VH-VL binders against Nuclear factor of activated T-cells, cytoplasmic 1 (NFATC1). Designs and how they scored, part 7

Target 1, 183 residues: Nuclear factor of activated T-cells, cytoplasmic 1 (NFATC1), of Bos taurus (Bovine) (p98201r389to571)
Amino acid sequence: PSLPALDWQLPSHSGPYELRIEVQPKSHHRAHYETEGSRGAVKASAGGHPSVQLHGYVESEPLTLQLFIGTADDRLLRPHAFYQVHRITGKTVSTASHEAVVCSTKVLEIPLLPENNMRATIDCAGILKLRNSDIELRKGETDIGRKNTRVRLVFRVHIPQPNGRTLSLQVASNPIECSQRSA

## First folded at step 1 (VH-VL)

Design d2 (framework fv_diridavumab)
Fold by ESMFold2-Fast, scan of step 1:
Structure d2 (fold): chain C 183 residues (1-183), chain A 121 residues (1-121), chain B 111 residues (1-111)
Amino acid sequence: as target 1 above (183 residues)
Amino acid sequence: EVQLVESGAEVKKPGSSVKVSCKASGGTFSSYAISWVRQAPGQGPEWMGGIIPIFGTAKYAPKFQGRVTITADDFAGTVYMELSSLRSEDTAMYYCARHGYSYGYDAFDIWGKGTTVTVSS
Amino acid sequence: QSVLTQPPSVSAAPGQKVTISCSGSSSNIGNNYVSWYQQLPGTAPKLLIYDNNKRPSGIPDRFSGSKSGTSATLGITGLQTGDEANYYCGTWDSSLSAGVVFGGGTKLTVL
């Protein structure tokens, strides 16, 4: 499909629709390396996990919420060069998810269901720090992480319209610090 | 608290090589970058290079590229620095230091006490 | 020569305030975090400031940092005789063949 590129800027609100983060992630999450054990799913400040809801959608068809890790400190919001979303599974995870790859960026696909009021609890997502050698080979990046330790969770939804076109919305979380800083 | 312990002082002849070690004591440093920084008498610190042991990939300052090799034995918690083709101007205090605030080369939060390398005829 | 420029010396009396400057370019200070180190005679450097303006645990608030454009400043208030030391700024240089770079150092004399 002709969906917008991940670095294309999209609104969070258009016509009757608004994609909104109802519960923000905590401002700090210790990302893990691929060879380390998982640091678990991103948590919310009040306990529990972030939540995202699409408002204004009155159709009976499910939609797919996309999640990827984006930049925090760049002029334009785009996929982060150094961090990727990591799919979390297990007995305590309530939200189904599927992993896809778009232009070398991992994207987590999460159902938005009318029976759940088009709301998803994001208890299925962690943050992975890419290897420095992979970053340098892939992006030509020479600064290996000190400057680029803050991320945002970036959510997208693509809404089919009656005229056969697709309306796309995006919302980004507050910044999350991923470095191994002391408390 | 983690401490970094360097190997003992070395006296070397011009043209030879020296290999200095840095061991973590009281903890591990696999996911932190460990750098080698030297300081000649009366001069400021000079970064030579570093390694993140979990990746095994070393970075080197341009001045030392081709003469310095930095390696890690992640199981032993030890990082090594080997400097070849020694010259009198390589006489300096050599420090290992940890980057404690990110997964990359940030501020040096823990320093070893330093080891002296003297290059003389 | 050092990549980052610091004044070679500064002096002040006990109880006074002093500032130490550190000048670089867009490839280093302009785009990266700055750290500051204190080195007492015969000892390894000690971290005073990281991320431009943050103090590690145990560093008194008499020490402060700031960054504007391609320059950084270390401030020391309530100067004490024990502050007499060399001070170095440090940062990452993002240019091709990148690495950690340091200033040439500033000798602080407490008169």
Scores: ipSAE 0.000, ipTM 0.469, lowest interface PAE 14.9, mean pLDDT 83

Design d3 (framework fv_diridavumab)
Fold by ESMFold2-Fast, scan of step 1:
Structure d3 (fold): chain C 183 residues (1-183), chain A 122 residues (1-122), chain B 111 residues (1-111)
Amino acid sequence: as target 1 above (183 residues)
Amino acid sequence: EVQLVESGAEVKKPGSSVKVSCKASGGTFSSYAISWVRQAPGQGPEWMGGIIPIFGTAKYAPKFQGRVTITADDFAGTVYMELSSLRSEDTAMYYCARESYYDSSGYEFDYWGKGTTVTVSS
Amino acid sequence: QSVLTQPPSVSAAPGQKVTISCSGSSSNIGNNYVSWYQQLPGTAPKLLIYDNNKRPSGIPDRFSGSKSGTSATLGITGLQTGDEANYYCGTWDSSLSAGVVFGGGTKLTVL
């Protein structure tokens, strides 16, 4: 009944199932280019927002899509030490979401509904930068003081199987640059 | 424009406490870290601590640990700094300052309040 | 004294250049980015340089920064009377003190 740790490597496709990012986030999410500032939701390059869909799921039961901020430049995909997902709310946000915390990593939980073909529009997620002081309190991150500003949106889904086991899938976005523009 | 508006000047007795407020406007509050930095007459700035309102994590400089408390009120868009057991050495200008969203390891401050004068005398 | 060491004063004539040094240790300047602040009389500090050598929007290119080992320098070229101010370096200290540290300041007088 326990879910895989957030640094556990998972496939995006298994058996009949595939978790796919249908619309990628834009390659840049910086306050300098975002009129909505640091509170703004991640956007897609052509306008609108990223979207994620689970293919091959034919059951009538809803699932939960998990979103966290992961590394872009590390050898292994893991939760990012310097960035966290931030829940965006408001009248223009169409997608319901809930925050959870897993081992000091914020995880946004988004419904995947059969009536919406197991597709979610990610208009509810922003990216928050942590202070170096907070990171240091998290037990000696060796990357304190280094420029590690590229992130990925990491999506997971956990699919109950007929045998009582859970099948977990993960897909990561293209890298997103979060730092302010260099001169 | 980004603005940080601090509460008015305070005159306090030794042994009392003071609570200074910093109201952020122009969309500058929730996801930016807000720090308190004081400056005694003729001295350089001294960092007291800071808070990230969205994450809820406050950190304090060791010199002030046990005497300073920094809190945030997300609804009001306000950060508070309370300093207790005041001494004459606490007479200073108290600034709130916003950590920039630049990817900096130095914890630099891109916007500052105008400062609140706190005088401890008697 | 302050954790970071700066000369207490520096002076030069209009049009000249000056450099202001800031010395620390491996736990602060040696391992972390350095920022610089200008404080005009009666005002709050203003960010001049971040990330060792980067300028915020609106800061002229005659202000520059550099870092080597455990020391940093602020350079000002083409001095103007309006540059007369106190200048402070700042960085993160990764030691047991853990937090933001500042220099004691350098008063720039434009003759």
Scores: ipSAE 0.005, ipTM 0.496, lowest interface PAE 12.9, mean pLDDT 81

Design d4 (from d1 with heavy chain D99G Y100P G101Y D102S Y103S Y104G Y105W G106Y M107E V109Y; framework fv_diridavumab)
Fold by ESMFold2-Fast, scan of step 1:
Structure d4 (fold): chain C 183 residues (1-183), chain A 120 residues (1-120), chain B 111 residues (1-111)
Amino acid sequence: as target 1 above (183 residues)
Amino acid sequence: EVQLVESGAEVKKPGSSVKVSCKASGGTFSSYAISWVRQAPGQGPEWMGGIIPIFGTAKYAPKFQGRVTITADDFAGTVYMELSSLRSEDTAMYYCARGPYSSGWYEDYWGKGTTVTVSS
Amino acid sequence: QSVLTQPPSVSAAPGQKVTISCSGSSSNIGNNYVSWYQQLPGTAPKLLIYDNNKRPSGIPDRFSGSKSGTSATLGITGLQTGDEANYYCGTWDSSLSAGVVFGGGTKLTVL
């Protein structure tokens, strides 16, 4: 089905439904570059991982939760120019994920399962820093933009309705500082 | 066949607002995005914003943010565009257009346009 | 005024081939699909090309599109007097509030 563009503004609640981040990511995560090894998955402040839940959904069909890296300091929430989500896999990762690309933005697709109360633990997502040379080639990305090192985790879910329409929800995390600087 | 039909021509005073409508006939417009695109005399087209009726969400071009409001009424099959604080440079042909609601957006059908003239 | 750069005018004789360029950046043409529109005097724009190189039903195959890097090209072969019009490229701009942006237009004159 046709889905809204990633920078189209969507509500976090509509009708009986609400998409909530139940456990927020910690305020700092060291992003890795394409040439580096992964820094691991984004963690929560309590030492676990962020979690997201869809409330109000009582159907037996699973849904797909989408995750991408969005802006923190822009007037409108949109895909971040300098950071992308990175898929983390391994024996210790409990949550399955698949990678998709939407207009050059990497998106993780994570199952929301009725048997898990439509809740997902986000232990499968890291943050990738794009190369400075690639950023500099993008028109509209200024020196000011390059200094924006804060991101949000942006989650979307698309809920098929009985009438054939799709109801789409979005929620964004608290800002995450991705710079290499210490606290 | 689906047609997009805009409301009639408007003549407005500076500082007032104008609300133009776009009605889909034959079928439904709810599975598409509806954009508003204006064209001043002798100029190229300029995207003002759009709405996806089934999601109820509108998006506006930066130049028009704060002056334009785009709304949809699924029951009537109509999309509205209201532009406030009118100036003489808002004199233009205003089109509604239909396209897919994806990030590679294009406008596959255009209304015939409605003229808005701002004069004192 | 325009985000995408087109030559202001091109001209050619009937039966010839003409190309119209459209230049942008990574945030628009470089990462998104390009569309092309024809506007005859006194009419609304009409979609000629979508998804870089696809034609809607009813558009003759003498109209073609292509995209390379941050630039796109509209090709018209076998020029006819009825092709005299303004031509506009369009795309989605991810960096500038992720809206639709158009080129400034190219006036094609058939001599």
Scores: ipSAE 0.006, ipTM 0.495, lowest interface PAE 11.4, mean pLDDT 82

Design d5 (framework fv_diridavumab)
Fold by ESMFold2-Fast, scan of step 1:
Structure d5 (fold): chain C 183 residues (1-183), chain A 122 residues (1-122), chain B 111 residues (1-111)
Amino acid sequence: as target 1 above (183 residues)
Amino acid sequence: EVQLVESGAEVKKPGSSVKVSCKASGGTFSSYAISWVRQAPGQGPEWMGGIIPIFGTAKYAPKFQGRVTITADDFAGTVYMELSSLRSEDTAMYYCARDRYYGSGSYSFDYWGKGTTVTVSS
Amino acid sequence: QSVLTQPPSVSAAPGQKVTISCSGSSSNIGNNYVSWYQQLPGTAPKLLIYDNNKRPSGIPDRFSGSKSGTSATLGITGLQTGDEANYYCGTWDSSLSAGVVFGGGTKLTVL
């Protein structure tokens, strides 16, 4: 479908709707490389996993929550050049998900179900670090890339409106440090 | 029906600033992105930046960062573009344009103002 | 200065068809949606195609769009004298010079 570009700024609240992160991720998460195998899902400070809820939605139709990895220290939020979301599966994962690619960015699609009060527990998402050799490097970018190890989880929801248009909301988590040395 | 009404033509001296307005009517103002696109005589369009009024934060093309400011007055239903340190090369038609999608930009502009001519001359 | 490359001009007779190309790179057309605009002399641009191949309400189906790799194409069939205009492609560029970028334009002459 035709949805807003991932580097466009979106509000978290519009009209009766608000997309809110109810439980924030921990400030540190060791990202893994594709060849290392999974380091597990992003955890919350309270020992569980992050959760996201859409408030104000009273329809009975399910929606799709999108998750991608965004920048932490830029003035404007956009997809991170060096980190991607990674789908986590297994018997302990309670939330269904599937991967899509939007404009070269991996996006995890997660159902928002009315039966769950439009709330999703994000126990299905890890963070993958792209190897420097796999990144499209520009002049002067290498030093910035090596020091750019903080990310945010960026959530979007697209709500069909009666007029045939789509209302899009976005909320970003607190910064997460993904470097190999977590202290 | 949605209409974008731009302010009148401007004649400015080099080194001065110009502020052009774009008043939206007939639709939901706050949640649609409004961009500024200029076109010099005989040339193609050039994107300067845009804003979603309800968010309040503007995004600028790198070429114009530092000398363009885009603001919105949500109560008045008006978006402004101020360009400073004017040069003769800034002589152009300046358009405001509304993004197609409610709540965000996909960079497709479905409604356009009629354009404001800005002439920079001594 | 235009990041997207279009032929400067095309021409055909009424009733014929034309194709206008728009070439870019992976950072723009390759990874983003393409729009097409028609500009009649003395007027603002008008949206003809969005999201690579979709028409806004009111645009006749003789206008079509497509995208393959890093190139996009605008097709116009059943040419009419009123189609004589400049045509511009546009998209988002994700490189270090991020922002909306437009093609240099193609002048369509209907002979």
Scores: ipSAE 0.005, ipTM 0.467, lowest interface PAE 15.2, mean pLDDT 82

Design d6 (framework fv_diridavumab)
Fold by ESMFold2-Fast, scan of step 1:
Structure d6 (fold): chain C 183 residues (1-183), chain A 121 residues (1-121), chain B 111 residues (1-111)
Amino acid sequence: as target 1 above (183 residues)
Amino acid sequence: EVQLVESGAEVKKPGSSVKVSCKASGGTFSSYAISWVRQAPGQGPEWMGGIIPIFGTAKYAPKFQGRVTITADDFAGTVYMELSSLRSEDTAMYYCARSTEYQYDYYFDYWGKGTTVTVSS
Amino acid sequence: QSVLTQPPSVSAAPGQKVTISCSGSSSNIGNNYVSWYQQLPGTAPKLLIYDNNKRPSGIPDRFSGSKSGTSATLGITGLQTGDEANYYCGTWDSSLSAGVVFGGGTKLTVL
């Protein structure tokens, strides 16, 4: 089975499973441009970094948590055309990650490990703001992104089932304001 | 070449409503946001609201919330603005304007020529 | 009433330079990009500047924009008689349920 498109609406809970954001990101984060220096990883309101956990999974196989940047000020949750996830690496980063591109959307892939109770600390993700000089002209949904400077962290997990199908879950964070001079 | 073609001038009585249309041609109309901006004689422009036709989402300026309705007909490539409970202060030129696909502050790269709406008894 | 403040008029001779200011607050110019529009008599507004300082294709480099804090400036050098028009700044206001706001306009007279 192919994986659902990133603009496909998915539940956060199904059967015995629930994907939850245990620690929410702060309500504001200064996104950086690709040509600018890194602004660091998204932080949590209580200090530290956001965390995500899959509940109800009792198998011994690791899964992959996908993270992308979604819209906040639209009725539909969709990938944001001009804010993208940015992989953060370095001595202070504890969580391994890999960057992939799915239909022009950057997606960060993070392991969910049974030995960590299927919980990941998201200390490896920053937010990149694309500039018009750095992008190809693309008509459509970018008008929502242009209008709004608020994003959500969108997490997905795809759970293989014994019958050969895949059960997909998604959860989105509280909105994050990414403007240059946020409150 | 992008063109926004607005409907003809309107003369209306106080208390009535007016519906102005904007037909987009050149490029993918539904991929952009279309806003309505009015300008009273001798005054600056005033944003009324806008719609993203591909999503069917409309937003309205607080001053016009409850009196303005913006809709899109994707098949016809046309956006409509209906303003109700007209008063003499609504006498103005009404423009439709296109927002660019770029993610920056809301700005308008193409404008219709304007529709004159006169409210008189 | 306009949310952004512009001087009502400005004037200069052909060949000179002029600047037009636009003042706002932290909820609009302070945290958002600024655009500028030229309106010749009897015409619709025309985009001159977007993203604080960028020009669309076809706009000469005599027109420039800048932003500092909660204020923006439109600069016009080498003034020509054809520049005589009303000029408006515009931006997004985050405090008003995310809406577009404009300045009251500045009439440029070329002497």
Scores: ipSAE 0.005, ipTM 0.455, lowest interface PAE 15.2, mean pLDDT 81

Design d7 (framework fv_diridavumab)
Fold by ESMFold2-Fast, scan of step 1:
Structure d7 (fold): chain C 183 residues (1-183), chain A 122 residues (1-122), chain B 111 residues (1-111)
Amino acid sequence: as target 1 above (183 residues)
Amino acid sequence: EVQLVESGAEVKKPGSSVKVSCKASGGTFSSYAISWVRQAPGQGPEWMGGIIPIFGTAKYAPKFQGRVTITADDFAGTVYMELSSLRSEDTAMYYCARVGYDYTTSYYMDVWGKGTTVTVSS
Amino acid sequence: QSVLTQPPSVSAAPGQKVTISCSGSSSNIGNNYVSWYQQLPGTAPKLLIYDNNKRPSGIPDRFSGSKSGTSATLGITGLQTGDEANYYCGTWDSSLSAGVVFGGGTKLTVL
C-alpha cells in the first residue's frame, strides 16, 4: 500500500470516520530558528495545546497521526516551503512523537491510542523557520513576502480497511501568523 | 563552537572518483546548509553545491551537475562530496563550509573546514 | 570567468585606507546580501563581512562593507602588514541556475 502525497487533497470525514481538531492553535506563534533556541510548542488560545481526535474508529489497533506545516492558502494546501514542524521534547511534554522526512518535508508522527479515545494533545510541536538561502536552495522558491509568514498545522491519519485498502483523512488548522516581528 | 573536520588528502588517477567527508565537531549540522567549495592552485573559490542535511536536499552548480553527488548522514553529523570522472583540472583544495544562519536573503559561509587536497595525476 | 567582477589587485601603505569593489547584476548583488572573505596564503577563506555591512565577532571595525544597487564595496582602514591577502566577495545568484557566486578576487599588497 502507498500513501497519498502530502500535497494531495483529502477529506476530513469519510464513512463512519472524522478527523477533527478539537482545540485550535492560537492565531499567532513566533517560529524559531535553530540557533536562537526553541520558542516552545504551539499553544491553544485558551491556554494548553491544540488537540486532535479521530471519531468513529472502534478498532483496538493504534494509528499514527501525521503532522506537517502547510500553506495557509485554502486553494492550495500543501507543505510550506518556508516553515517546518519541529519536535519538542522535555519533562513537561506529555505526548510522545517521532520525526520523519517525506519528500523534504518534516513530518511529526504522533500515536493515536484507543485507550485515549483516539485523541492526542499536540504539546510536542514547534515551528521552525528556514533561512531564505535554504528556501532558494529548494528548487527556486523565491516568494518571501508577507503571505509566506502564515501557516496551518496539517494532520493526517491513514486507516487500514478490511478489504486491504487504506482510507486517508486530513484536517488543517486555522491559519497561524509566524512573523518574527510583532506590531 | 562547531568545527568542520575534513578527510585527508587524496591522490587519484584520471577517470576515477573521489569522496571527501566533512564531519561536524562540537555541534551539529541540523538545519544548516553545508556547501562544498573548491579552489584550484592560484585561482579563486568555486561553489560546487550544497546540501541541507536535515532534509537531504542537495543543489549543484551547473558546471558540476552529473559529476558531483553531495550526501549527508545527519545522525552521524557528516556530509560527503563525491566527484566522478576526474580530470587533471580537478586538482584543487576542496572545502566544506557551513552556511550562516540569517533571517534575510543571504548565503554566507561562517565556518570553514581546513580543506582537503585532491591531486589528479597519471 | 567569475560572475562578480573585482579589480585583480590593490596596494597601499601601512596606516592608509583601501576600498575593494565588487560588481554584479540584479540576479545576484542587486537582490541578495553580499559577504566578503579574507584568504591569507595557505589558509581557508575567513568571513569578514556578511549581510552587506555586518561583522562577525572577532572582526575589527576597520573592516566595513557597503552595497548600492548591483555593486558592493569592502573598506579597510588603518592597513596593517597582516592584511596582505586575497579578498573575495560572494553572494547568492537567484537566476534559473541559482547558487553561490564569488568574485575573481583582489590581491591586497601592503607596501
Scores: ipSAE 0.005, ipTM 0.520, lowest interface PAE 12.3, mean pLDDT 83

Design d8 (framework fv_diridavumab)
Fold by ESMFold2-Fast, scan of step 1:
Structure d8 (fold): chain C 183 residues (1-183), chain A 121 residues (1-121), chain B 111 residues (1-111)
Amino acid sequence: as target 1 above (183 residues)
Amino acid sequence: EVQLVESGAEVKKPGSSVKVSCKASGGTFSSYAISWVRQAPGQGPEWMGGIIPIFGTAKYAPKFQGRVTITADDFAGTVYMELSSLRSEDTAMYYCARGYETGDYWYFDLWGKGTTVTVSS
Amino acid sequence: QSVLTQPPSVSAAPGQKVTISCSGSSSNIGNNYVSWYQQLPGTAPKLLIYDNNKRPSGIPDRFSGSKSGTSATLGITGLQTGDEANYYCGTWDSSLSAGVVFGGGTKLTVL
C-alpha cells in the first residue's frame, strides 16, 4: 500500500492546501446498532449537516474524501474499536457515497468535486455501534467500550502530486457523544 | 545521488538521553518519510518511529512511546531522534532510513550508515 | 521478539538456488505488502524487494519475491559468494498499531 495507515498522524494544512470542517457535527448523536432501524445521518450543531472543504486545490480533477470514526479520548487519534461509520442513503440525501474497508475499519468515500468548490455536505453518514463480541471484546474490552462512547468524525484527502507522490491531509471533528438518548 | 548522513557515535550513562541527527546530502527530505530503526548487537532491526518532515508529524512504535521524540528541521534538511531514560539495553546501532515515497513507512529504500550508541556505567 | 518468523540460517553452494521464508499473520503479511533487506557484515541494510515482488534499480533479477496468504518468500538464483549476508523481511502490522515490523533474520552462508 501507498497511502498512510489510518492511525498515522497527519496535518490538516500543508503548503497551499487546507482540509477544513466548515460546519461541525452536533456534540451528541445516538449511534444505532445493527438490530435497530437507522437513526439517520449525523446533524450539524447549526442545523443541517456537517460540511468539509479542501482549500487551495486549483486542479480540475475530482478527489475522494475519506471518512471514518476515530477516537475522542485517546492521546492519539485512531480508528475507534467500537464504532463504525454507516452509509445513509435515500431521497433526502444529496451527497453520493461508497463504503470501503481499510484494515478492518469501515471508511466512507465521498467525492470532492471542483464544480462544488471541493466542498462536501456530510448528509450521508451515520454512526454504528458494534454489537457482536469478538475476541478483543471478550478480553474485557466490552466494559471499556461502554464507557468510551465519544467519537470524532475523521476526514482524509489524498492529493496526487506532479512527482508521483501523494500528499495526505486529515482533520477531525469536535467530540461526539454517542451514548444515551438523555444527552 | 542523495544520501543520509548521521551524527557521530555516542557513549552515555544510564538514565541520560541521547539525540542523534540525520541530514540529507545531495537532496531533500520534504516529501519523504524518515524513520529511525535500531539494531542491537547480533539482533535484527527494530522500528522506533518516523516523521514526515513537510508535515512535522511523528509516529512512534508502542515500545518507544513516551521515551522517543522525532523532530524535523526542514530548512536545514535534518531529522532528529531523541531517546530518553537510557538503559544498557538501548546499546545499538541507530539508523535513519527514508520511507516509501507516498508517505507510508512500509519499506525503506535508503539508509544512513548508522550511529553507534553505547549505554554503560 | 520478532513478529515475523524466518529460519535462522540457510546455506548453499555457488551457482545454486536458495529460498528464504517469512511467516506472519493476517494483521501483517496477510493484508500488507512485504519488503526484503540484505545486510552484509558491518553495513546498513539494503532494500532488495518492495511491494512483494518488485526490485529497485540496481538489484539483479537473481533476486525475486513472492507472497501467498500470510507468508512471503525471497528467492536467490545463481548464488554468488557476495550474497553471503543476513536477510530480513519487513511489513506493516495493523493489529496493534505497531507500525513497521521485521523478521528475526536469516543468515545465508555460501559454502
Scores: ipSAE 0.000, ipTM 0.432, lowest interface PAE 19.5, mean pLDDT 81

Design d9 (framework fv_diridavumab)
Fold by ESMFold2-Fast, scan of step 1:
Structure d9 (fold): chain C 183 residues (1-183), chain A 121 residues (1-121), chain B 111 residues (1-111)
Amino acid sequence: as target 1 above (183 residues)
Amino acid sequence: EVQLVESGAEVKKPGSSVKVSCKASGGTFSNYAISWVRQAPGQGPEWMGGIIPIYGTAKYAPKFQGRVTITADDFAGTVYMELSSLRSEDTAMYYCARDKYSGSYYEFDYWGKGTTVTVSS
Amino acid sequence: QSVLTQPPSVSAAPGQKVTISCSGSSSNIGSNYVSWYQQLPGTAPKLLIYENNKRPSGIPDRFSGSKSGTSATLGITGLQTGDEANYYCGTWDYSLSDYVVFGGGTKLTVL
């Protein structure tokens, strides 16, 4: 029942399955500090929100889509040291979500429902900028590459197989610049 | 510092397939996307697809989906591109290029010198 | 056939400044970073600008980039004869799938 570590590299396609980002996030999103209050959910172009779909899954059981904030400029895709996902709730949010924490990384858990064709609209996710005092850098990590202000939305799904194994897929969004939308 | 070395020129008949290689040296191979970008004479570049070797799963441009296959041999430090059902309009210079940042495939800071593929009878 | 639209040619004299435009749509330039590439005759393209307006190490500050809405611009000041080349803009598009797109190119002639 062990799931892969968040820095483990996973394919987006395996066998009949493909996890795909159908609508990408905008290339810019102003992240907020926790003390500043929320900047709202990550948007896509033309006022919509990103969407993710699992293709090839024909079972009737729901799955859980995991979302965390990953690196854009590191050698391997991994959880970002300076940014974390922020759960957005309210009457304007259509997609349910739960927060989990995995090895100090916030992860949103979002349902993938067969009745919605295994597609989720990501209107529940904002981006939180951590303060220096809250940041634990990996050994040898520095503030390098594009000033560490670019992130990706990283989505995972874990698909139970008939043999009792779990097949895990991951897809990452286009890079998002978090420092400012317009200067 | 990073070098990308492509295989030699190819001359192919219409309807055949061609497989071109790109060997990476100097710097990190398995974590960076290697893309294939072609350029027909007098035309702009056209992205075909790319692969991050450690993932093993390629991404393709819609125009080439189903006709191009990109694979990586992580042990050999080599990325391959196979293009099938060749037509005369596939005559072009074929470049491999490495993304500037690990884990992405959008902006290319290192390029191979290109290999010519000519499709003729 | 190119997804992004550039003027086919521009020309100016040494020491002058020139601007090259690149037009796209909301699903590419309007949403994503723009890069620019210089291609001298007989060579592979060389990255000149990334993330709309940043220069790689070794690229002189005579080269600049900007982006507004669904269009991007490459600026070159203090033109030199060695700047004669084709210039291409690039970005990615998410409307059909997640893929890289380039402009058709602009040939810069230094008169």
Scores: ipSAE 0.000, ipTM 0.470, lowest interface PAE 15.5, mean pLDDT 82

